# VHH binders against Galectin-4 (LGALS4): the designs that were tried, part 3

Target 1, 332 residues: Galectin-4 (LGALS4), of Bos taurus (Bovine) (q3t0d6)
Amino acid sequence: MAFVPAPGYQPTYNPTLPYHNPIPGGLRVGMSVYIQGVASEHMKRFFVNFEVGQGQGADVAFHFNPRFDGWDKVVLNSKQNGSWGQEERKMSMPFRKGAAFELVFMVMTEHFKVVVNGTPFHEFKHRIPLQMVTHLHVDGDLMLQSINFIGGQPPSNQMPMPAQAYPMPMSAQAYPSPGQYYQQQSRLPTMEGPPAFNPPVPFNGRLQGGLIVRRTIIIKGYIPPTAKSFVINFKVGSSGDVALHINPRMTEGAVVRNSFLNGSWGSEERKVSYNPFGPGQFFDLSVRCGADRFKVYANGKHLFDFSHRLSAFQRVDLVEIHGDVTLSYVQI

## First folded at step 4 (VHH; framework vhh_5c3l_4)

Design c34 (from b2 with G100D Y108S)
Fold by ESMFold2-Fast, scan of step 4:
Structure c34 (fold): chain B 332 residues (1-332), chain A 123 residues (1-123)
Amino acid sequence: as target 1 above (332 residues)
Amino acid sequence: QVQLQESGGGLVQPGGSLRLSCAASGFTFSNYWMSWVRQAPGKGLEVVSDISGSGGDTTYADSVKGRFTISRDNAKNTLYLQMNSLKPEDTAVYYCATEDYSYGDWDSYFDYRGPGTQVTVSS
């Protein structure tokens, strides 16, 4: 079965530079833009632009530009009608040459809040109305692992060309038509609770309604350079049974899967064609409950399937994450 | 056409003072951070100081902190560097500079700089 992202969670994995694409549904208060990448060993500059429309000379509502040429700094500015505005500057550098990073832009009412590697970095006051921002543009001396737009409405269908006189599309949802909505709804991945941003470890999240077919759990995290192992358990809180135990072991280079049912561990499964859990690396994990098995994807690629060993998997009501991992985002 | 022109350099005794000026034109001066950069004989470029467009934020190299003061007059499109307690090691060509938002070729240390003004600190 092909990989299907959860509704309202639409990552793009390993995009090529320059990245210059529409922001699904436009930029809105409450939205977050997650960028995971690696700064080049020989990085001079990279930038992230929130742009008004597409094309050469577009206005830039927010330009975020770390620079290693000259004094290490991050330049922040806007561009209107071909002219740069008042430059803001931070003389602290949150990025390291050659190192993986996570860069998050949180769209707040008064400003963009910038968070780097889980640490608040800067607040850039809005200079252009957010409703005018349509595109994200990323380029420079980095490699992109993923870009994800979180906290928005499901993306609406693209307006057919030619371009509209007015910029705001009023088209139907990207999802099935209203006449088939309830029938198609049962086939889509589901997300039940509010997201947790940078939750502490150990993490314990309650699955309201339990684990049902098509429920998708999303975990974004980071493996510290000194990490030994961490654990993700899909657990029945009342019995302590673990339907699925995922245990990345950095010292062994293994991704161990098992179950703990009626006081006994089952048979270990370890086979993977690649290991996404390396020291110093960010990961994006999607765990989807299928009728016969869990389907697990890491960084947009199928990682493993795990056949249900607990037949009454709906009784799974707890996701716990503990060990040597830092969490950026958890959606249950 | 960005134009930067320094003045005020000269020969001074150790412990003396000089004030450098930079006349800027061809861009919206108040929107850009401005820098003073120097090059001593046989050495590379060293950033001495920079100043925000409003003048509210400044930074200094450790070698000049407490002795040099950067300032600007946005009404006159002019950048200044007040140099006090000058030392022989301050001997250099001093450049007024600003950075561009250019993409592509990052090898230029500063995208715009003036021709420089010579400061010599010697007995």
Scores: ipSAE 0.423, ipTM 0.786, lowest interface PAE 2.8, mean pLDDT 85

Design c35 (from b2 with G100P Y108S)
Fold by ESMFold2-Fast, scan of step 4:
Structure c35 (fold): chain B 332 residues (1-332), chain A 123 residues (1-123)
Amino acid sequence: as target 1 above (332 residues)
Amino acid sequence: QVQLQESGGGLVQPGGSLRLSCAASGFTFSNYWMSWVRQAPGKGLEVVSDISGSGGDTTYADSVKGRFTISRDNAKNTLYLQMNSLKPEDTAVYYCATEPYSYGDWDSYFDYRGPGTQVTVSS
């Protein structure tokens, strides 16, 4: 079974090409589209299209197209009524044949911001109103590891029309917002804080209200080719107790789990059916707090469970990430 | 349908100059980057220069930098290549080309090109 999506977190893992599917709720300012994949060793081209509808002749609000045929370049354009618009080009190539990549499209008010492997690459001004975009289309010489739609959650209830002639009192504002209520009260995993985009390592994130059943922490990152190990700790800040310590060790090919309670390390747990933490690889990690255990998924697949060793796990109020890892996204 | 027609090639002595022209039709010329590419006898295709739709951005192969100048006239749907200080190694068929957006058959960079114009640099 796939990981249960949280509101504003809509992963699809290992999709086949061509990928041509609706964007959940359509495009909205504050939404990011995360694409993790591997460029083919013999890549000529691939593309990512933001499309108006699903038909073969659909308008393309944004066409993103890295090309290794001819001079290395990335072509950016739009298509309206069957005609391509004015072509923009970047003569720098952020992708490498045979290498894993992370490609992020951030939907901003005036443009799509494109980030490749954590580095800003281009800003493509909107040529078609973003509200008209309904579908994402990906095809070409790549293998998709994941596509994830993050943020920009649709409101569950329509807001009343603004009273142009009448001032609104502060108390008339929805508080908490319908989306916030839905996120907290739904049967889906909860995420309480704003997301951190490309946060520095070491990372220290505060869990407001501590760990509760169904709270899910999302960590997207990259393991540099020379990386030896990194650490994720679920920690009680006041005592220094670590309820769950996750320590991928690339040199050993191991995913070590343990606890540090009352000044002592517990018994290591290492058994996994697969290891998602290889040098040069991107990962998508989901850590969900259950009533009796942590449930951990990597790249949409169950990785391990870790039974609670700290009975009062609600005291966990910190997530620490340090070591040989770069982070693209953390949601706690 | 994209139609490209080159002209202006010929025989020149080393150190000479030629100006190539390419007449384009069947597409919105000003929306497309345009390229000059060449093929020497028994060798593969080489991109020598390209130019943005507006003409504001140009790139050149290291082999031709400082000697060749690419330009365009969008009102006339015409692409130009001014070739100065020609060398025997510039001998090739020169093609006007544009890169396709088609993903069906993964057309090569040079699938949308004209029939070419022969440039021979010798005594």
Scores: ipSAE 0.490, ipTM 0.808, lowest interface PAE 2.3, mean pLDDT 85

Design c36 (from b2 with G100S Y109A)
Fold by ESMFold2-Fast, scan of step 4:
Structure c36 (fold): chain B 332 residues (1-332), chain A 123 residues (1-123)
Amino acid sequence: as target 1 above (332 residues)
Amino acid sequence: QVQLQESGGGLVQPGGSLRLSCAASGFTFSNYWMSWVRQAPGKGLEVVSDISGSGGDTTYADSVKGRFTISRDNAKNTLYLQMNSLKPEDTAVYYCATESYSYGDWDYAFDYRGPGTQVTVSS
């Protein structure tokens, strides 16, 4: 089953270069663009452009360009009517050749805030009205793991009424058939809490209203090179019961799942076709509550299912994250 | 088209001084960081100094820090390098340069540079 993106969460995994695509709904204050990738071992430069329209002559509202050719630096600029504007530079280099990175552009009222590997890097004042920006363009000496557009105004949950001008199907026939079936519209995954940006570990988040069917928890993080293990618990605060315990163990190369119910650990589940939790790697984890099981995806790919062991899973009201992990984004 | 033309090089004794100039045209000079880069005999290209479009920020290679001063006159579209306490190791062709915004498989950041001016420091 294909993963359905949550409102205000629109990932693309393993895109090819050049990446040159529309920004869904355009740029909005409160939106963040998360780029996870690997800088080439032979990197000279790469760039990220926020562009006005598509094409080789497009105006560039913001050009972000780390360079290893010459002195290490990051160049920041804009391009209007074919001419580059006043160049800003940072003579500090937050990227390392051959290393995985996370690059975040936060759209603020007055500027783009740039965060690299969880550390604030630069603020670039808007030079072009953000409403004119339509496309994201990424190219150069890197490999993209993911690009994700997060936040801004969520889409309406109401369906548009059909226009009266639409003609009725002329080939429609009235059959006296008792065997008709009805389509039901499934709601998109729910995101009920506010997002947490670069929250500290240990993390404790309250699930207001509890864990319900189609609620999706998003965890973006980084596994330090020396990390041994970390834990994600879906917990009932009043009893201490853990409905789902996820424990990546980097030393063992395992992704352990279990429950802790009525004072006892259950049977461990470990089978996965791949392990997304490598030392020095960024991950994107999605945990969706289904009617009969949790459905877990890592980096856009199905990782495992976990059948409900706590039948009243609606009692789960806490998400805990602790251990050897750094968090860049949590949405519960 | 970006055009850069250096002048002011020559032969000087160790401990002497020279002032290099670079006339720029074909682009909005004040919008670009400008660099002095040099190539010593048998060596690769070395960045000597750079300066922001406004002139408010400057950087220097450790080899020239305290001896060289980069400056610019945006009204005249001119870049300068004041070189004091010159050493034999400063002998090189000096280029006025700016970094292009091009990306891809290429060897040098400084595809916009002048023809160069020779500086020789010897007895």
Scores: ipSAE 0.557, ipTM 0.848, lowest interface PAE 2.0, mean pLDDT 85

Design c37 (from b2 with Y101W Y108S)
Fold by ESMFold2-Fast, scan of step 4:
Structure c37 (fold): chain B 332 residues (1-332), chain A 123 residues (1-123)
Amino acid sequence: as target 1 above (332 residues)
Amino acid sequence: QVQLQESGGGLVQPGGSLRLSCAASGFTFSNYWMSWVRQAPGKGLEVVSDISGSGGDTTYADSVKGRFTISRDNAKNTLYLQMNSLKPEDTAVYYCATEGWSYGDWDSYFDYRGPGTQVTVSS
């Protein structure tokens, strides 16, 4: 089962080309579009379009087009009423044939900010009002691993009132709404604080309120080609207890899981049906706290479960990430 | 249909000058970067110079930097290359080029070049 989308986190894994789908909720300032893929070994070009509608004659607010079929370049433009606008060019090529990449479009007030493999690449000033953009279109000589719509200010529903609707006859009234809204709300992953974009390693994030059922930690990162191993710890800061230790070991081809409780390591768990942590690869990891276990997904696919060994797992108040990994996005 | 037509080539002695022109039609000229590309006998294509749609940004190959100047006249849909201090090594067919999008964003095999103009530098 794929990871359950949240209002601020909308992944699609392994989409087929051409990808041509609505942007959930439309474009908003503060939103980022994360594209992970592999440039074909014989790539000529690919494009990413932000489009007004889905027809073949649709206006294109932003066209991003890396090309190897000529001198290497990235071409950027817009299309209005069937006509291309003024072309912008970068003669710097941030992509490599046959290599995995992460391409991020950050929607800013005045421009799209383009980041490739964690490095700022270009700023494309808005030529079409953002509210008119409805679709993302991707095609060409690549394989898509994921497309993810993250952040922004999605429309929010009013929270259920714990008391009877106004006018209230008594100040002590507490009349919960019928269960429909509470059941829907309780199914959503919890994302607490603001995201960290390209945070340095080692990373230390505090879990305000601790690790609770349905809290989901999202980690997007990259395994350098020379990487040996890295670590993700779900830790009780006051005692040093580690409720869940995840240790990908690239040289062994292993994903080691364990706990460190009362000064002792427990039994290693290693069994996985696939390993998402290869050298030169980007990954998307989600770690969800369940009532009886951690549920871990990588690249939209179930990776492993880890039964709680720390009974009071709510005491976990720290996420540590260290070792041979670079991070593009962390949400705790 | 995108059409590009070069002119101004010829025979010149070392140290001489030539000015190449390229007449463009079939697209909104001012919206596209334009390039001069050359092919010397027995060699592959070399990008000589690029110019932005507005003319505000230019690039030059190291082999021609300081000797050649690219410019454009958007009102006339014309691209120019002023070539000074010509050397025998500059002998080539010179092409005006743009990577038009074929009005289809991902058509990856179109190469919009003119037929070329021969420049020969010899004494």
Scores: ipSAE 0.043, ipTM 0.518, lowest interface PAE 6.3, mean pLDDT 83

Design c38 (from b2 with S102D Y108S)
Fold by ESMFold2-Fast, scan of step 4:
Structure c38 (fold): chain B 332 residues (1-332), chain A 123 residues (1-123)
Amino acid sequence: as target 1 above (332 residues)
Amino acid sequence: QVQLQESGGGLVQPGGSLRLSCAASGFTFSNYWMSWVRQAPGKGLEVVSDISGSGGDTTYADSVKGRFTISRDNAKNTLYLQMNSLKPEDTAVYYCATEGYDYGDWDSYFDYRGPGTQVTVSS
């Protein structure tokens, strides 16, 4: 029942603090780091560091540090050879004490782009070559719900030149772990469409080549506090048939699944051991196409299976998302 | 070894002006935001103004906007606060402050203030 990450999607769920681990394959242009968490009700500060190697005294390519202990602000800086550089500061606070958040670092050619709760926040120009960055370090007054490394090239196709050359301890840490190696293999779930970042709702995405065995659709979103329901449809555009209809209903506390085939709704399936779709909550949904069924995971945990009712499921060429939901990332 | 030393405080009449200075040493001054923080008799600390390392960005508390100007001279490692149109409510001990991290540990965070300089606005 273990969730198997796709080559460009590597989640860790409910990690303990401090979080201090290798970035799979190192930091790459086109990669995004998604952090979902809750700011402590009595938060003073927390930080996110992109580090050169592991351990005390490591150089920090990018230090992101929101603070409530004084004027509300976010401090941004780097550390090279034991010295902090010129501090950048934002006097706006995108985090709220006690509230869930989504914090995204997009690795661009010239800068890190920081997005908080779907709103662009800051651009931090690179001060250290990205190839030297090997670790993500998170600590402070928060609880982590998930950390996801999305996009970039597979580690097997990327040579970490600076880490391989010098220093040797960094090169050793840069080697893929067995789990990291297996996660980058061709037998993992596939993602074939382009990613959509903060797409509007209603969302309509075309499945190029249709739904095939091992294809995985990733949906990251947020349920507003006043939300009543939303819908995800796996649809055959030409007929209007819906192979899988997922309908979270917040008022009922239900996750309804059904099909709409030949003009008729089938039997509802509702049984789940837990419900990940609560008001004010961020979610991470993975829908995998199996040979006999869809396998659906939410926040890293198996949520339900749905046996194929459309035998020619390869004809599914549309993913529709509509209703009371905000989307941060869709990969089809 | 961060050292901050304020000067320029004194007694001034309402409507008058004072210029505070802060001499900084023991760190790369141009890399850090600097602040002026004050404490009036019987009240808590109030952040008055902040300035970026380059001097390109500044902020001010609503109580002092349009009257106070923060500036810095990175060649001299000196922070300034020009205070105009002073009011009795500006009476306080004024502290030069800086904050940040040493050596990459968040438990090595520094949060330094100087010993302060007294400003009294009275007739």
Scores: ipSAE 0.033, ipTM 0.532, lowest interface PAE 7.5, mean pLDDT 83

Design c4 (from b2 with S35N)
Fold by ESMFold2-Fast, scan of step 4:
Structure c4 (fold): chain B 332 residues (1-332), chain A 123 residues (1-123)
Amino acid sequence: as target 1 above (332 residues)
Amino acid sequence: QVQLQESGGGLVQPGGSLRLSCAASGFTFSNYWMNWVRQAPGKGLEVVSDISGSGGDTTYADSVKGRFTISRDNAKNTLYLQMNSLKPEDTAVYYCATEGYSYGDWDYYFDYRGPGTQVTVSS
């Protein structure tokens, strides 16, 4: 079954290199670009470019280029009208050959903020107006696990609609009121709360409005090489009931699911066709609330379903994450 | 096309000094970090020093730190290496080098070789 991304969460999983595609809606302040991949064991270089168009010789607003040939370094620059600008350089190397990484570009008003494996790395001041940037280009000695555009406004092909389902009287209908708003006619999953970037563990997030049908919770994280287990709970704060408990156990190679209702653990469910939670690995987890079950996807691929055991699942108002995991992004 | 030409090498006694020069053409010199790289007989390439486009930031290999000084004159498109307190271990062919970019400029990797200039430190 195909994974349906929520608005403002636009993943592409396991893209081939070179990756050279439009940025959905273009590059905008408040957008983050998450790149998860593995540096080749024999890596010399890779790059990430934010480009003006897709043509040969396109201007490059920001070129990010880690290099293991010569002294280990990261080169940062821009290219305008075929000429490279003033090279910025860092002699610190946040990547390791053969290791999985997460590379995040946060688009700020004055600069790109670069975060590698949860640690701030560099701020690259804008040299080309952001509105001119349309494409992301990635190539070199790496394997891509995912590229995800988060927090940016998705492209909209929808016709604006009046605030009301029915039009106002004829005298007002031709000229909508100042309070009029427009809405998308989309059946995409909903995302209700603000995103948390690199939140500490243990994480406790309030599920504003409770767990409703089509609500999707996104968890991006990393499993340290020494990790033994971690837990994700969908919880009713007032009673302590856990509607869904997800417990990856790295030592056992298991993904345990259960519920804790009225003071008792239910029957464990463990069957999965693959296990995305390996030591030293990054993951994208999507938990969608359906009418009869939770639907859980990891790295864009269906992982398991969990039938509702708490019939009033709308009472779930808390997402807890604790244990041996590092979080890069949580959207509830 | 990128062209780099070294000069100033020669034979010196231990404790002596030499100044190497590199004439650059074919690119906007002030936009690029520049390197001095050397190759001793029977050894691989060793990066000895680099310098930022503005000249405001420099790095040195531990083997030459405190003895060598890298500098540049952007108006003349020229890179320099002042070598003091030379040791027999500094005997090598010295290359002026710059690194190409990964896409659409130069090849993925710039060849650090080239004509070079021979420095021999012997009594």
Scores: ipSAE 0.384, ipTM 0.740, lowest interface PAE 3.0, mean pLDDT 84

Design c41 (from b2 with D105S Y108S)
Fold by ESMFold2-Fast, scan of step 4:
Structure c41 (fold): chain B 332 residues (1-332), chain A 123 residues (1-123)
Amino acid sequence: as target 1 above (332 residues)
Amino acid sequence: QVQLQESGGGLVQPGGSLRLSCAASGFTFSNYWMSWVRQAPGKGLEVVSDISGSGGDTTYADSVKGRFTISRDNAKNTLYLQMNSLKPEDTAVYYCATEGYSYGSWDSYFDYRGPGTQVTVSS
């Protein structure tokens, strides 16, 4: 598993259950927690807890608990001093056994806003101050694809005083090792534009300052079951040149990459070790601009590289997404 | 420790009425949704009715809708089921239940149901 973390974007891919880990920097208004997973075909229950402190018996600020045992329902509650509070219940079930889902918790001033598969589901009024919440706990009859902490204020936008040495000099390597990259302030990807939440398709995003080395574009989305194809273009608005065209084709089972420069399509590149764009699937895509190439990761795994064909790639000032795709989050 | 104890079952003729009660202890009764669940001879468990902690929201199985009424008295920690127009098909053991929050072995009515009360509808 490889990924490129950034301040305000903290993904964990394919975590094992139980997931019980710190929330980076704690909960803050404006933060969202994105959970992509699959409900077990034999699911009885799963839960998501926002917990106060670490360890067993911790207070639970918010307990979100879909249940297929008994009548289908979602139970919502809190736990303080070992006692469950007033149970809130929705007798509607937004999940389906065996189906992929995206579950988003948006931290608002007065409540947690819960969104399932792009549809608002519930608002859970805060019962415990947000500042006390430190951990996310997920367990039950599901498989996790990803958990991502997005937005909010990072602890510091400055590089802390040097305190940690890495096992090897990363800057001395010709190519990075597969797997997780060590974070360094000067090597972190940049994310300069404001995030778009559930933007409509077609999507057109302006890259202020253009495409620069280390700029990372993040796209979270869903491939409808009947989808045939969609497109992501890194485009020069003034000329119509496309530096990188990514075209997942569900009918062909292909991920086509190409360029459109000076009125002509270049040579197609198609080789991938796996295809993350299946019908009925959620995906997490990051596209990082390197000095020599684009580096693309899907669902935490390296998908492909695309060598720059447009030498003046800083002229790329548009990200365009169109076709048979639903978007949950875009950061340019 | 959650404890639930049903009473009020018995023999009744078709078209008759019966009122079941459930005494609850060991938890904050008003914080929990409560259910009536039944099991007819040779059949699985059927959820009959649910009621919110406040009593403001109720749900009924289609098989009992219009004939049964669930209610609660939070001051007495007691759940009720008023059963009218009883049919032979209503013959079952009736359990008072609440769903727990424990994970590890989620039988939603296993740990938090009473021993049951027998209702027999026969001439």
Scores: ipSAE 0.488, ipTM 0.805, lowest interface PAE 2.4, mean pLDDT 85

Design c43 (from b2 with W106S Y108E)
Fold by ESMFold2-Fast, scan of step 4:
Structure c43 (fold): chain B 332 residues (1-332), chain A 123 residues (1-123)
Amino acid sequence: as target 1 above (332 residues)
Amino acid sequence: QVQLQESGGGLVQPGGSLRLSCAASGFTFSNYWMSWVRQAPGKGLEVVSDISGSGGDTTYADSVKGRFTISRDNAKNTLYLQMNSLKPEDTAVYYCATEGYSYGDSDEYFDYRGPGTQVTVSS
């Protein structure tokens, strides 16, 4: 029942606080750090730090600190040689006590762009060179659901760096390079095509080359509080055949799976050990094409398998997502 | 060592004015947002006004908007609160304060407040 990550996509699920770990390959322009969590109902503060090195008194390139004590605000700053720099402050609060959130840090050339629940929030100009940032530190009055490092490419090195223990997010079309540590993982699922950030719904993504064994589709999204249902279809565009139909129904508390082949719906499958699609919740869904079945994981945990009903599943060339869902990230 | 010391409080009639000052030392004053906070008799602490390190951004409690003005002189490490059109409801001990950093880093957390200056608005 092991979780199977895609190459270049390495989430950590349900980490304990404090979270204090290396950033895989360090920060790169074009990288995004996705944090999904829940603000405590009694929340006073939490913080996210991008740190230079490890240990006590580490320099902080960027300190992000929402506070409900005093006036609701978000404090932003840096720390060098034990001294805090000039404090920036936003007197608006994008978080709600007791509510699930998605917090995204996009690493841009001139600044960190902060996006909360799909809405741009702040731009923090770089005060310390990005290349010096090695660690992410998160603590305070929250529960972490996931942390994921997405995007960016490692710099060219004269010698392979065995210290790069974690894969960097890269296109699955990039064949593993000899002598590059993170790309030597031969049995990991593949990902193809460019990622879509906050794509509109309905979403239609083309699978170039179709479904192949080990191809993994990643869908990060949010279930609005008033949502009734949404649909994910793995479809043959030319015929309209649906090899796998996933239909979370929030009112029924069900995750319905089926196929639509030769003009007919098949038998519904509904059995799951848990339901990740609750109103007001964020989810992270991975759909891997296996030789005999689809393997589906939600929030790092196995959700269901779906045996292939379309024998020529390589003809699936379209992923459709529609209905009552908001998407933050899709990689097909 | 970080020190904050308020002055300028006193007794004033309704409609009157006072200017509070806070002398700061022991830290890089211009890097920190500074606050005026007050505690009225029998009530909790209320944040009155905040000012950015540069002085370019200010915030005020709804109860004091249009009547109070926060300012700072970074060359003198001094914070000010100009209080106009004072009301009996403004009677409180006024504290100069700065908030500490990070919830999880207790060694780096500091929360400093001066001893306070009494403002009494009565006839």
Scores: ipSAE 0.376, ipTM 0.751, lowest interface PAE 3.0, mean pLDDT 84

